# VHH binders against Type II restriction enzyme BgcI specificity subunit S.BcgI (bcgIB): the designs that were tried, part 31

Target 1, 341 residues: Type II restriction enzyme BgcI specificity subunit S.BcgI (bcgIB), of Heyndrickxia coagulans (Weizmannia coagulans) (q07606)
Amino acid sequence: MNNLIKYSTFLISDLFDVVIGKTIDGNKAQRNENGTPYITRKATRNGFEFMIDGEKEKLYSGKLPVITIGNETSKPFVQEFHFFTGTKVNICIPKLDLNRNHLLYITTMIENATKMFSYSYTINSTRLKSLKILLPIKGEEPDWDYMNTYISKILSNMEKNFDVQQNDGVSDLRSLKDLSWSQFKMDEIFSINSGVRLTKADMKPGNIPFIGATDSNNGITEFTSSTNASFDGNVLGVNYNGSVVENFYHPYKAVFSDDVKRLKLKNYPNNKHVLLFMKVVILQQKVKYAYGYKFNATRMKEQIILLPTKADGTPDYEFMEQYMMRMENKVVGRTTEKEAD
Key: E = the ipSAE of ESMFold2; O = the ipSAE of OpenDDE; V2 = 0.75 times the mean of E and O plus 0.25 times the DockQ between their complexes.

## First folded at step 7 (VHH)

Design q66 (framework vhh_6qgx_2)
Fold by ESMFold2-Fast, scan of step 7:
Structure q66 (fold): chain B 341 residues (1-341), chain A 125 residues (1-125)
Amino acid sequence: as target 1 above (341 residues)
Amino acid sequence: QVQLVESGGGLVQAGGSLRLSCAASGFTFSSYWMAWFRRAPGKEREFVAAISGSGGYTFYTDSVKGRFTISRDHAKNTVSLQMNSLRPEDTAVYYCARDETSFDYLGYTDEFDYWGQGTRVTVSA
């Protein structure tokens, strides 16, 4: 009847019961290596902090698997084990019997929706319930079989590619060691724009992230409704003062401190994967120059970085993008393998 | 510069077969989903088939399922569409397209960022 795979928009509240976990304050958590997982609003390690002992009434012991998502980070994770929660962790409990592959598909759609529709890094239970995600449909309902098969085949294809590459030496996925590297000044690679000073006295509370020169919380120090000429998104925010060379990718729009530089690629489409490759390269420069030498005062524009280079002397952006995408895909595969181990 | 060049179109009688080829250049071929679309005279472009970057996952529109097979050759940077048991209603200009989204999902036609010029297929009754 329909020649295209049809998609439609669904509210999270149509698909999930959204609850807030019963909070255990991290400072009051009793660590025990033989305890239960403690899930916080962090954007890394599946939300996992450490193992704890806690009151049974505060334990999430309901239906599994579920999705957890922290208010400040908006990063969704699939949880397959019972857990305690830190402050402001949302638990999305499926209304239907959905498996891990269904939820992995949905976490991708939640991430896409929070990047497109939220001006704030903050998501609370009310905003999450009202979040719209795009899903494939069969008739008027989500096509769960399609989502399951899609994720299953992607994971299977990753395993197939790994086995062929390891056994047959197939080389569509080049190693970092196989590349030529050349020196580039950062101003050759990036447009570099300063943040703009915004004082606490001029900062009104709101939902827009304010990015400061810190190494924690993705650079976010405050949330504001105040904007200035630094209001920007899809950038790599690099600390120029404070925690120098620490840097974070900001897919959302934010206001940036005058201690943070906003970087965008000059000669390649500005995308997450290339910028995440650049994040690692910029961090490595600090380590390299610290070995036997101290940084003198220098301008970011003059900073030298090493990048993989094509035969024509230009950066190999296509390799950078593919490499980071492959690393991201391997993480998904490893998460699946942990279920067997 | 990204380029997609289709070939293999022609005139064929109902029940016959054709193989279309799309030569891709200017990007990392294995990182992107590739698709075939078609446009019959007086109609909108419609989806025909898609193949994942690795080649392991394929999608087909219902009207061609079991008759058409999409494949890719990473060594030659080509996407092929093997068309068997052709019908007069398969008459169209066939287009090769690159999906902007590499690993998330296959979107609607507006989400494809590069298109070939097309190759004409005519199936006589």
Scores: ipSAE 0.000, ipTM 0.113, lowest interface PAE 18.8, mean pLDDT 73

Design q70 (framework vhh_6qgx_2)
Fold by ESMFold2-Fast, scan of step 7:
Order: sequence, then structure tokens, then C-alpha cells
Structure q70 (fold): chain B 341 residues (1-341), chain A 125 residues (1-125)
Amino acid sequence: as target 1 above (341 residues)
Amino acid sequence: QVQLVESGGGLVQAGGSLRLSCAASGFTFSSYWMAWFRRAPGKEREFVAAISGSGGYTFYTDSVKGRFTISRDHAKNTVSLQMNSLRPEDTAVYYCARDETEFDYLGYDTWFDYWGQGTRVTVSA
């Protein structure tokens, strides 16, 4: 079981204090190469524009490192030095003492949660506070040691790499803006199978996860030795009662509640990365069901989702897979000469 | 698709100058940070210089500050590295690289996804 990493979702507001930086308008910024970093809502260069002089009252001089994220671009960046902010920059200040590697992992999870619809989904402090990200867990808490070790191992591997070529079998580097998007019904994309009712009284203790319609602990509510026709793995478990539309990838074998649908790809090898792409796409439907719409088996089959498409009008599964593989790679950066202070 | 082609390397005596060029194609040039890296014989790859998409910000390793200048030409889609006051320790293969993504990470890391094949620079004593 040590090979099975457990995940759960966490609100950004549970992990961070989210504040808006005290704005210095770019037109009034006093440039000075010996000054302090000026961070804006831009989607490139770590949010960094240039060095400035500014009033001490407007300086973010609190805990480091932190994450910054612009309202319109939704791009998270780790900041390791104190900085001034431009317009509409959110600062996520960790509630715990987290290091750079922890925050790099978290920026990848924030990007995974927002990236699919960034052309129409904008972040603001309210949305950011309510954003859920997927993190590995130890007990009920984020597994900070795992996150630190994961990033450290990837960085160590990058540091030993003398090849100038791409890594990890990534060959498709198109951005989301380079793609055409089309509507698909979920039953065109997925085989959709119900979970099967298993009552608490019928559950014997054991090591098999039982997946309920909850938005916590990766859907896991119990561990059992009891099985039924829902016993399955390598699936996306999507809630259609309870915490409606919340969904989790289950690489392990589990027993699924009758309130959870098990989704597998119909026309592409059932792939972890594609299913994680689909997780974000499906979550975009959550606001619709908050207003009393039923999300039953019939409506799940008929639910429209937007996917990247190839010229022939079919879903671009290769892009989805490559994009999610790149998101794993992206968090690690590239090996460069380390700076002192 | 994306291509980066370096040129301008060669043999030069200590104190001399060389200008390296990188011709970029297959992407929106002004949207990406570009950088130069080098690899000396028997050594690991080392960062040399980087330039923002707009050209408004540049970053250099301490050993080349004041001697090397990175620049870009948006009309020609080229990144250049002007190398002055060359030293024997500047001997290396020089590589042009594009930042991996519209997400640019600084701190102690730099994000680069495409690399050229390199151009050789030899500085004699």
C-alpha cells in the first residue's frame, strides 16, 4: 500500500491567508535597478516587471515565501523576496511554515484547478479563497514531506541532466489558446457505470477504500474487505448526489457508493493524465447544480463539456495527456546557476 | 514547429569579441523569455543571460556582467549575445533556449523547454 498515494482536496483559504497587495500604479512606479521587485498580474516572468523604489507602507514585507496570483491571468508564482504589487495582485500567505518546494507543488495544483477555462474563468480573492486544490495526504493533513521530496527529486534529476532535449516523453507544447474547443456529451467521452449500494451494516473492516459522495479525503469514507459489482480502479469517480460534480481519480481498486459514477475513457486508453484533465472540465459544471438542478445518471450522460478538438472534430486526447504531463514537469523549473540571497 | 538556430561561434583570442545570434521560429516571439546557456568541456550546463519578451528586463550571471549584453530584434525574431573582453574560461558550447511557458518562474530556477543545437566558442590564451 505504500505505492498508493492518497489525495484530498483543500480550500486555498484553509492553507493561506489571501490578501490583495497594496497597489502602486505602474504609471507612478519609480524604476531603480537597486530597488525592490515590482510584481504585477502578468502571466510571464514570475509576475516581475522591474525593480522600483516605493513607500514602505505599500511593501509586502511579511512571511516568505508566498504565492502571488493576478486576477485576470490566474497565474500563480512563488515569491522568495519582498515586493511591491501592481493592480489586482492577490498574495497567498501560508498559514504554516512552508518552503519553496511546497509552494511550487501548490502552484501546479492551482494551475490544474483553473487552467482549462482561464479564457472565461477569472480569479479574484473570493474565487481564490473558495478554490479547491488536490494535495497528497498523510492522515487527514497535506503530506508536506511528500511534496517537498517530490519536487526535490525532480530538481535533482534536472540538475544531473546534460541533454538539451525535452524530458518525460513530452512532444506537444501547444498552449490552451492555440486550440479549438468543441462541445461533447459526457456519454460520448466516457463509459459511465454506477456504484453499488453497500450499507455500513454490510461492511466488514479491511484495506479496500470505500468511495462515497463526499468532497473530502479523495472520496474515501471507509476501508472494507467487502466487495460488490462496483469493485473497480483506474477510474474517475464523479459524485451525482451529495457533493454534486466533485470528482476524484482513483488509481487503486475501490468499492463505489451508489451515489458515485465511475468514468472511463471510451475512445482513448484510460489514462491518468487525461482523467485529471477531465476532472477540471467536469468541476466547471458545479455552479449549475448549486441552484437545485438534479445531477442524476441521465443528466450526467447528457452533460455538455468543452474539450480541445483536432481538425477532424474529435477530442484531442493526445494534447490533454501531454498538457497534464507538462503540468507535472512545469512545477520543477529548469536547472540554472543558483543565486546567493 | 518551434526551432532555435544558433550562429556566430568561433575561435577568438583573449580580450576579443564575438556576437552570437539565435534565429527563432514557430511561436509568438515577443511573448517568451529567451536565454543563453553554455557548457564548458567536462562541466555542467551554466546559465549565462536572459531577456524578457519585451526586452525591458535582462538578467546575467555574475561572471559575465559588464562584458556580455543580451538583446533581441522583434522584426527578425532573433536573440543576440554580444560577448566582449572574452576570457579563456568563456570557452564553451553556447545554447539558445526559450522559456517553457507563459508561466515564468524565477528565484533559483529558470523555465526552458526548447533548446538550440549550440554554437562553439573557443577563447585562446
Scores: ipSAE 0.000, ipTM 0.104, lowest interface PAE 20.2, mean pLDDT 74

Design q74 (framework vhh_6qgx_2)
Fold by ESMFold2-Fast, scan of step 7:
Structure q74 (fold): chain B 341 residues (1-341), chain A 125 residues (1-125)
Amino acid sequence: as target 1 above (341 residues)
Amino acid sequence: QVQLVESGGGLVQAGGSLRLSCAASGFTFSSYWMAWFRRAPGKEREFVAAISGSGGYTFYTDSVKGRFTISRDHAKNTVSLQMNSLRPEDTAVYYCARDETEFDYMGYTEAFDYWGQGTRVTVSA
């Protein structure tokens, strides 16, 4: 109960199942901008190279989120989407139901543990399984609430840094102060597709997430084997009824309630970082809808959002992507290529 | 609002000792890694030592191991660097820095968002 935190060491193998991804050689990878993420052993950009087409048997389609670590670089990254792997990529699959914040904390501890070794240190599945990391404890177990709270505070500070209207001088806004901002209708930015009604009576049990208009559990209300025309993935799911304006990025395929809209970028490659920037922008509308404004399917297309704008009047998607990458790198303590000396 | 203020620098003879202090304000002190860096005349800034928010973990550059000790005082919001067996090559301006992430993480020359103005250490032969 003082400001001191107790720590203990845990083996990676106590917390994760460690497997090697089924390899697709980069020279044989078939690039497709509408394909699936290809994760390599690179030390930058979350391990992401480009989107590819690949055989289903080589796809990591298991539990998410996970940590990926390249053998030669030893750099850990959190993956929130299903992916193909290049050569010598370890996948650490949590044994417990850990969220993104837990895994971001753990990536930092893995980095700390590997920094204790010489510059010639390399990791493989055997070394990774035997790697000891230092975690805060509550009793004899890792203090998951502490880890979640710490990362959540960092993410909250990132949101405050983004929101120039609500900044009261507590957070650093230097990267945003020199930007031009303009208003855009959501239908100018996104393709917007409705979910499709699926009643509980028509749902068969299964492993596909069913996304409802809730603000909890990433929108997931049920798991089903039943599909319909809403079956989709790599989308921002935005509630337009129920918990209105709440929104979640769904990297996995899911079935979406008719109370949830599925959003994809029209004029920029549909990527996680830009969509997470858009999540914050859309959430800023929450106060408006809390005070009796009604939000429905027909009004979402006309909703005005404020975005960083280039001199030609188009949204500055490159800035949005870079900004969110920098915010993610702050959480894990890594510098981006654009911030390097 | 975040401020780091160094003190304790000065002139000392080879083999002597100095204690540097860094007074921190404007943030939750125990939540952040703190580090000391130095810049010798005409050279780039280099890492010296770091201490975790809890004080349970410390890192040192090889050239100062066994001679320098980094510590924290949570009641005073200070981080200190005790420098023993000083050598002429330790002559530099010493900077206190805060890690940019609010948890127990260390980046050697990266991931530091606030820096003090520095305190000068001169070691004569």
Scores: ipSAE 0.000, ipTM 0.110, lowest interface PAE 19.0, mean pLDDT 74

Design q86 (framework vhh_6qgx_2)
Fold by ESMFold2-Fast, scan of step 7:
Structure q86 (fold): chain B 341 residues (1-341), chain A 125 residues (1-125)
Amino acid sequence: as target 1 above (341 residues)
Amino acid sequence: QVQLVESGGGLVQAGGSLRLSCAASGFTFSSYWMAWFRRAPGKEREFVAAISGSGGYTFYTDSVKGRFTISRDHAKNTVSLQMNSLRPEDTAVYYCARESYDFYSGYETDAFDIWGQGTRVTVSA
């Protein structure tokens, strides 16, 4: 019943603490492939420019996830990793403990609000703080549960659309896009390596993220200067114990608990969008592992996943990347329809 | 209203078969994972089997693999559990369940949000 949902207006400043990131000018940014994400005011690639080294004082190391919005571009992005900022990047830090789904909903409302004013609408901290967005309400408060379930349903519907195109008894189901789907074992797609145990007693404080089997803070439980054979980056970390099947993409180098499996694509570059597509595909296995089953190395390697396939028989990684970007567009489109109705 | 109504339970001898059915109404049936759970006397609910919206993916608890088959019929909005080679330890109330919107969020308790009333299965020696 989205046509019957009540809405009210909220100021960004009522929901978020809006700060300007501690600026590192692009011409002074020291590139390092093993560094930290550098987020700029660009309107593409989630604001991500490249990886850099920077002073701790200039690092945004606070609550995650957050929204970043570049001045003058007005494009909001959800950031799930700690980052440095370029010139004129606003960071919207939630006053409440909000998850990625809440913030994705809010980014669509911010885009809708800014689009209302003109095709060339320019944001700055003052305008952003005074920006009013429409949110569903329960009583007089934002309906956070509704927003979370709405985005979860969009994600679930995307996954079910892939699943619905599956053909169990007919060899050719044709969609409007005429996609071919094939079954792959995870060990055909990924190299799968365990993390390595590092006890808290052996961990010295430092700047390297330590990744545990948790569903919070992108798996980061500590920051350490201690390393072991698990020291790795540009991987999808998949929980083996604890929050089983939960997984996070780590573009930076980190030390991984023995409760986390490190996945890398065998035949394609480990890029964020493709690995986030794989995150969603792997999460479809949640029901299998929800009841005390462990995602052990043998089960993980033998797990069948269904992927879009190119004419050459390889997974269509370009489609996966496009589809992950398109998911945000679909959320925006449905949100606009709900406001109109 | 969103409803799940189970049927097909009964008394059967060990080695026998039963087919449970779950009639779904009030939602887009093909859009949701459906599952069967059971609760034996004096025990908590346990997972038995699940089936994806399309029917393409099925999952079973180890104790029923090869004996039970979950299926769905979109024309009838029905999910079924074919139970073969029944054992006394299969004695339980069997529940049909529909996945929640938060299934992938990491909240184990939120994986299934709509439940049927249950149907009793008794397997005698």
Scores: ipSAE 0.000, ipTM 0.121, lowest interface PAE 18.6, mean pLDDT 73

Design q89 (framework vhh_6qgx_2)
Fold by ESMFold2-Fast, scan of step 7:
Structure q89 (fold): chain B 341 residues (1-341), chain A 125 residues (1-125)
Amino acid sequence: as target 1 above (341 residues)
Amino acid sequence: QVQLVESGGGLVQAGGSLRLSCAASGFTFSSYWMAWFRRAPGKEREFVAAISGSGGYTFYTDSVKGRFTISRDHAKNTVSLQMNSLRPEDTAVYYCAKTEVEYEFSYDTIYFDYWGQGTRVTVSA
């Protein structure tokens, strides 16, 4: 039998709430390498400009991931971290619970739709809401499983015949199947520090994120001017109570609840790409904790994770970094949290 | 000159209803998003609801979804906010606002160039 994939058109407004981000003028932006991503209408580097300090009310701190599209460039990007916006950046907030792969598929279809216009196409929120994109269907609804599988296959194929010349600083092209894997306890890999209890009654309003043991909003539950011994940044925050095993990379400085453990690498310079590799590895333990188990401090320290290893038996941190850089560069464009100097 | 004139505020018991109206003049009404913002006692101005120039698109802050309805009447150049199931926390001065740029919407107050005088809504416990 012929089993051709069927397609239908959907309005962006059927799938997303479309808003313009609360603007911070680039000339007025307060640059801080330990701050929050500043997303502009530029067509490169995932829309990322630099890290800034900004007022809480101007921060996009809602549902993640989302798509951002600049009015002038019409280039869509998936954002996985909370961010500030520059002038005329559209934010497409999914109405359904969509993952990164779903949104990467959607960005491709948005690009295809906008590139088919004969005239210069300047996108605004009204035009974007009226934009029709072609999606695979299952019944009358978008086939989200197909989109997820399609992007997963593309990402796996990007490990083959990678062009080193075009990928800026990427030199390790090994696939996951080319690696030796070994078992490590989490306390061998990470310094593990508790957050520190800070009650709502003791919390003064301000602009510092407070990280709770939740699975939403990158862990951010409050904004405060109060600080304690948990004040930290460039960490992987891992929930050991509440939404157990859920974890988020925090490039900005934040205050962490005592239900969140702050993880940093013991034996390698602490960096975004290695920590994002570790995020995925730690999430593989989520199934283990679904059956009424609690991920307490003792279990976290003793938790076994599988990591790629060098011939000497140590973790291959360079591979982890290079692998995550490759994935980021090819799918969403190059993203950096460092200020360009 | 652009003018926005609000009416319909007042005192109401919790669970009651009020309808706010904003009469607009001095610009091409159907080309601009219109929004309602509110300022509660001791708080900053916050977004409540917005409607596109065509009336085809609406946005609401989460706390009012399902209770408030924004609408516009192109023949009368009015924007209305129907407020149902009112709560004490809805107590605020409500402001009608026009976006600065044709066909563009943002939540931030800086994207709005003209504001009404405000109308007071008090919801008793």
Scores: ipSAE 0.000, ipTM 0.108, lowest interface PAE 22.7, mean pLDDT 77

## First folded at step 8 (VHH; framework vhh_etentamig_d1)

Design e72a (from e72 with W33A; at its last look DockQ between E and O 0.03; V2 from the best seeds 0.00; counts 0 for: pae E 17.6 > 2, unsure alone 59.6 < 65, placed apart)
Fold by ESMFold2, look of step 8:
Structure e72a (fold): chain B 341 residues (1-341), chain A 125 residues (1-125)
Amino acid sequence: as target 1 above (341 residues)
Amino acid sequence: EVQLLESGGGLVQPGGSLRLSCAASGFTFSSYAMSWVRQAPGKGPEWVSGISGSGGYTYYADSVKGRFTISRDNSKNTLYLQMNSLRAEDTAVYYCATVETEFDYLGYTEGMDVRGQGTLVTVSS
């Protein structure tokens, strides 16, 4: 850090309008995987519980981004999409036009300020409004440009440096930020084949994995000797019922529930690394397409994903493969360094 | 799904202290060695500290030995980094990581979805 930067304290109520979200009781929240984020007081996962349908009048539909912070838990999170709230969730709405990086800096300062009062300290809207946080200044005002530049520079440098350190047969070291990205329908990229219904009554004991629409155990819900037309391997299994969007790579042969689609690449040989890149891209749909994005279980072929492209506009499968090899190498490198000691 | 959530960062003067926490879920925490990695402006990623699954063995980069202490509470699925005698050079975004997590278990992207937001530590007068 530049030690020439001056700091001063600022009152939360001078920087933000603080309101309590209009509560939807969790017991009455109608879950809908295609709905709207439900933000609660929880201190993890950005405050997110699940997606719901709710009364439109209770939706936070105002200015974005904002900070949410639950009473009692005192964990601030930046929210970039409109949302419903559970009980006792404060919404800090910036009075100025602040961006994500400004708010990320501020959440860190809020967390530091609340931690100083420690152990039994609880927060409510009144205490939050009166909370003072330390911010860098230019003259007498917060130095918004400094905060934005600092966060941007740190995150950009970390991404760049991770890309450079690969050395196990990997030759493509480009950063994800330096790539062209284009939208593709999943039907353009994948051959998408349905699973086939196999009830517990029709299953026989065995060693063949049965893949269901779950978020655990690599999708395996049973082991059977029964097979059907879904018997397949070296595929990506993508849930479209149950734990929607969750997906797993299956190098082995398995039987697939009618709630899981089997995906293979149309225009590139299937391989572990490209399919693992695709797994991440598909899973990121919930985050990348902003407010209202839904993964449609009945129209998976029409879903849009973003992929890196070559100069001719086609998907850069070779980059995707190389990138995931680099990520794998990072995990192996850290393990071997520690185990050698 | 694997989830790692860092917290405890903030602004502190040189010579001060901070304690970072990392809440873990979606895997058997006690079976995995864990580490802290930091990224300062204009620098490459720097491994800071590591700890065995049981917590019995700890490892430190030379730059932090004697000042930082890694620990874990396997009953709370939480990893900690106690940072004492902080210096301006310790300013960075701090991330927790498991070194034994299988690749597709992490779901890595530039958006840092698997590793959470990271927590910013700023050491400045």
Scores: ipSAE 0.000, ipTM 0.112, lowest interface PAE 17.6, mean pLDDT 74
Fold by OpenDDE, look of step 8:
Structure e72a (fold): chain B 341 residues (1-341), chain A 125 residues (1-125)
Amino acid sequence: as target 1 above (341 residues)
Amino acid sequence: EVQLLESGGGLVQPGGSLRLSCAASGFTFSSYAMSWVRQAPGKGPEWVSGISGSGGYTYYADSVKGRFTISRDNSKNTLYLQMNSLRAEDTAVYYCATVETEFDYLGYTEGMDVRGQGTLVTVSS
């Protein structure tokens, strides 16, 4: 029974108290890996810039979770930890006791509300407060249960495709400088597969992420029910047209544009941490292609990357995995890194 | 600026027919899925029908299946809803809306962004 979902319009100010961040004094703030997340107006990485020590008075230590929205980027992110931020970041504090799933749903609706109007849509606090979003309703109120269930289902489906390797204990504490690095061709490390052309006009609406050659939103440009040969998951999507060299890890199943290549490891099990490591490595090559050098499929295959190596000259995938686990743990404040001597 | 303008509403007898139109402007019409939604007095808005950007895919609520037909003319930036076999229960203000995504995990359509002022459809004997 296609349960008819009813929608209604809500003002952001009806749902949230909107405040702006407090400026951090650069002279009093220091980068500290064991510190507190600094959230900026970045359109990526959930707004995360780096970990810092800052003045307690500048810390957002209020209700969690919240949504942060940068003024210029207008990208909403759910924050689940206390954080530092700046004046160009809006903090949306739920008036009700909302959980992460509720906020994730709302972030999607915020993005939808802003996409239609302008690529240059800037959201200041005033405009944000007056922003109208559509939400499913039960009676006259948002249907929180629906939103929660909906997001839970999406996440569950994603997790099925994501070998969430439980962060086993970090055992490798080596730093990047402690390692030998070697050159490798991309095609030595990755199987590289193409996406498939699918236009918006011909796209059937659905719930499967469509990955385009964008530099934001984890590469997701649309959602579709139209699958094709590019349908894949647990893969690194790398742009070779559009925002070239930009790349995103996709733990979930997605459909990929013909402007995006799907990369999987050849000689190591695909996993989140190694692929995220590779993401960073690949991004380092972006500068090479920024000044007119075209990044095509052939060049991608032949692209040289530097990777940490074992004594036998093979890539040290274990290190990559452990390193990224450490980084993840650090970001989420689950563990402290032991300083490598 | 994105604008949608609905028209074609009116009073009709049960069993009658009506054709609604929605004129769109301010965006690339053919690139977006569109939907009709309606809101009856005292009730919340409900999704009625949807159509893909190219018009190749159409969707209907169970309540209107077999009676309503959604279509579009991308050359005219216009969305249509042909309503046949109208019932008293179809009485509502009808809105056209942009829809970017349908989430079918639970069989729901999501992604409505912008809608017009609506047109009133009254089905009464």
Scores: ipSAE 0.005, ipTM 0.231, lowest interface PAE 11.4, mean pLDDT 82
ESMFold2 (binder alone), look of step 8: mean pLDDT 77; pTM 0.781

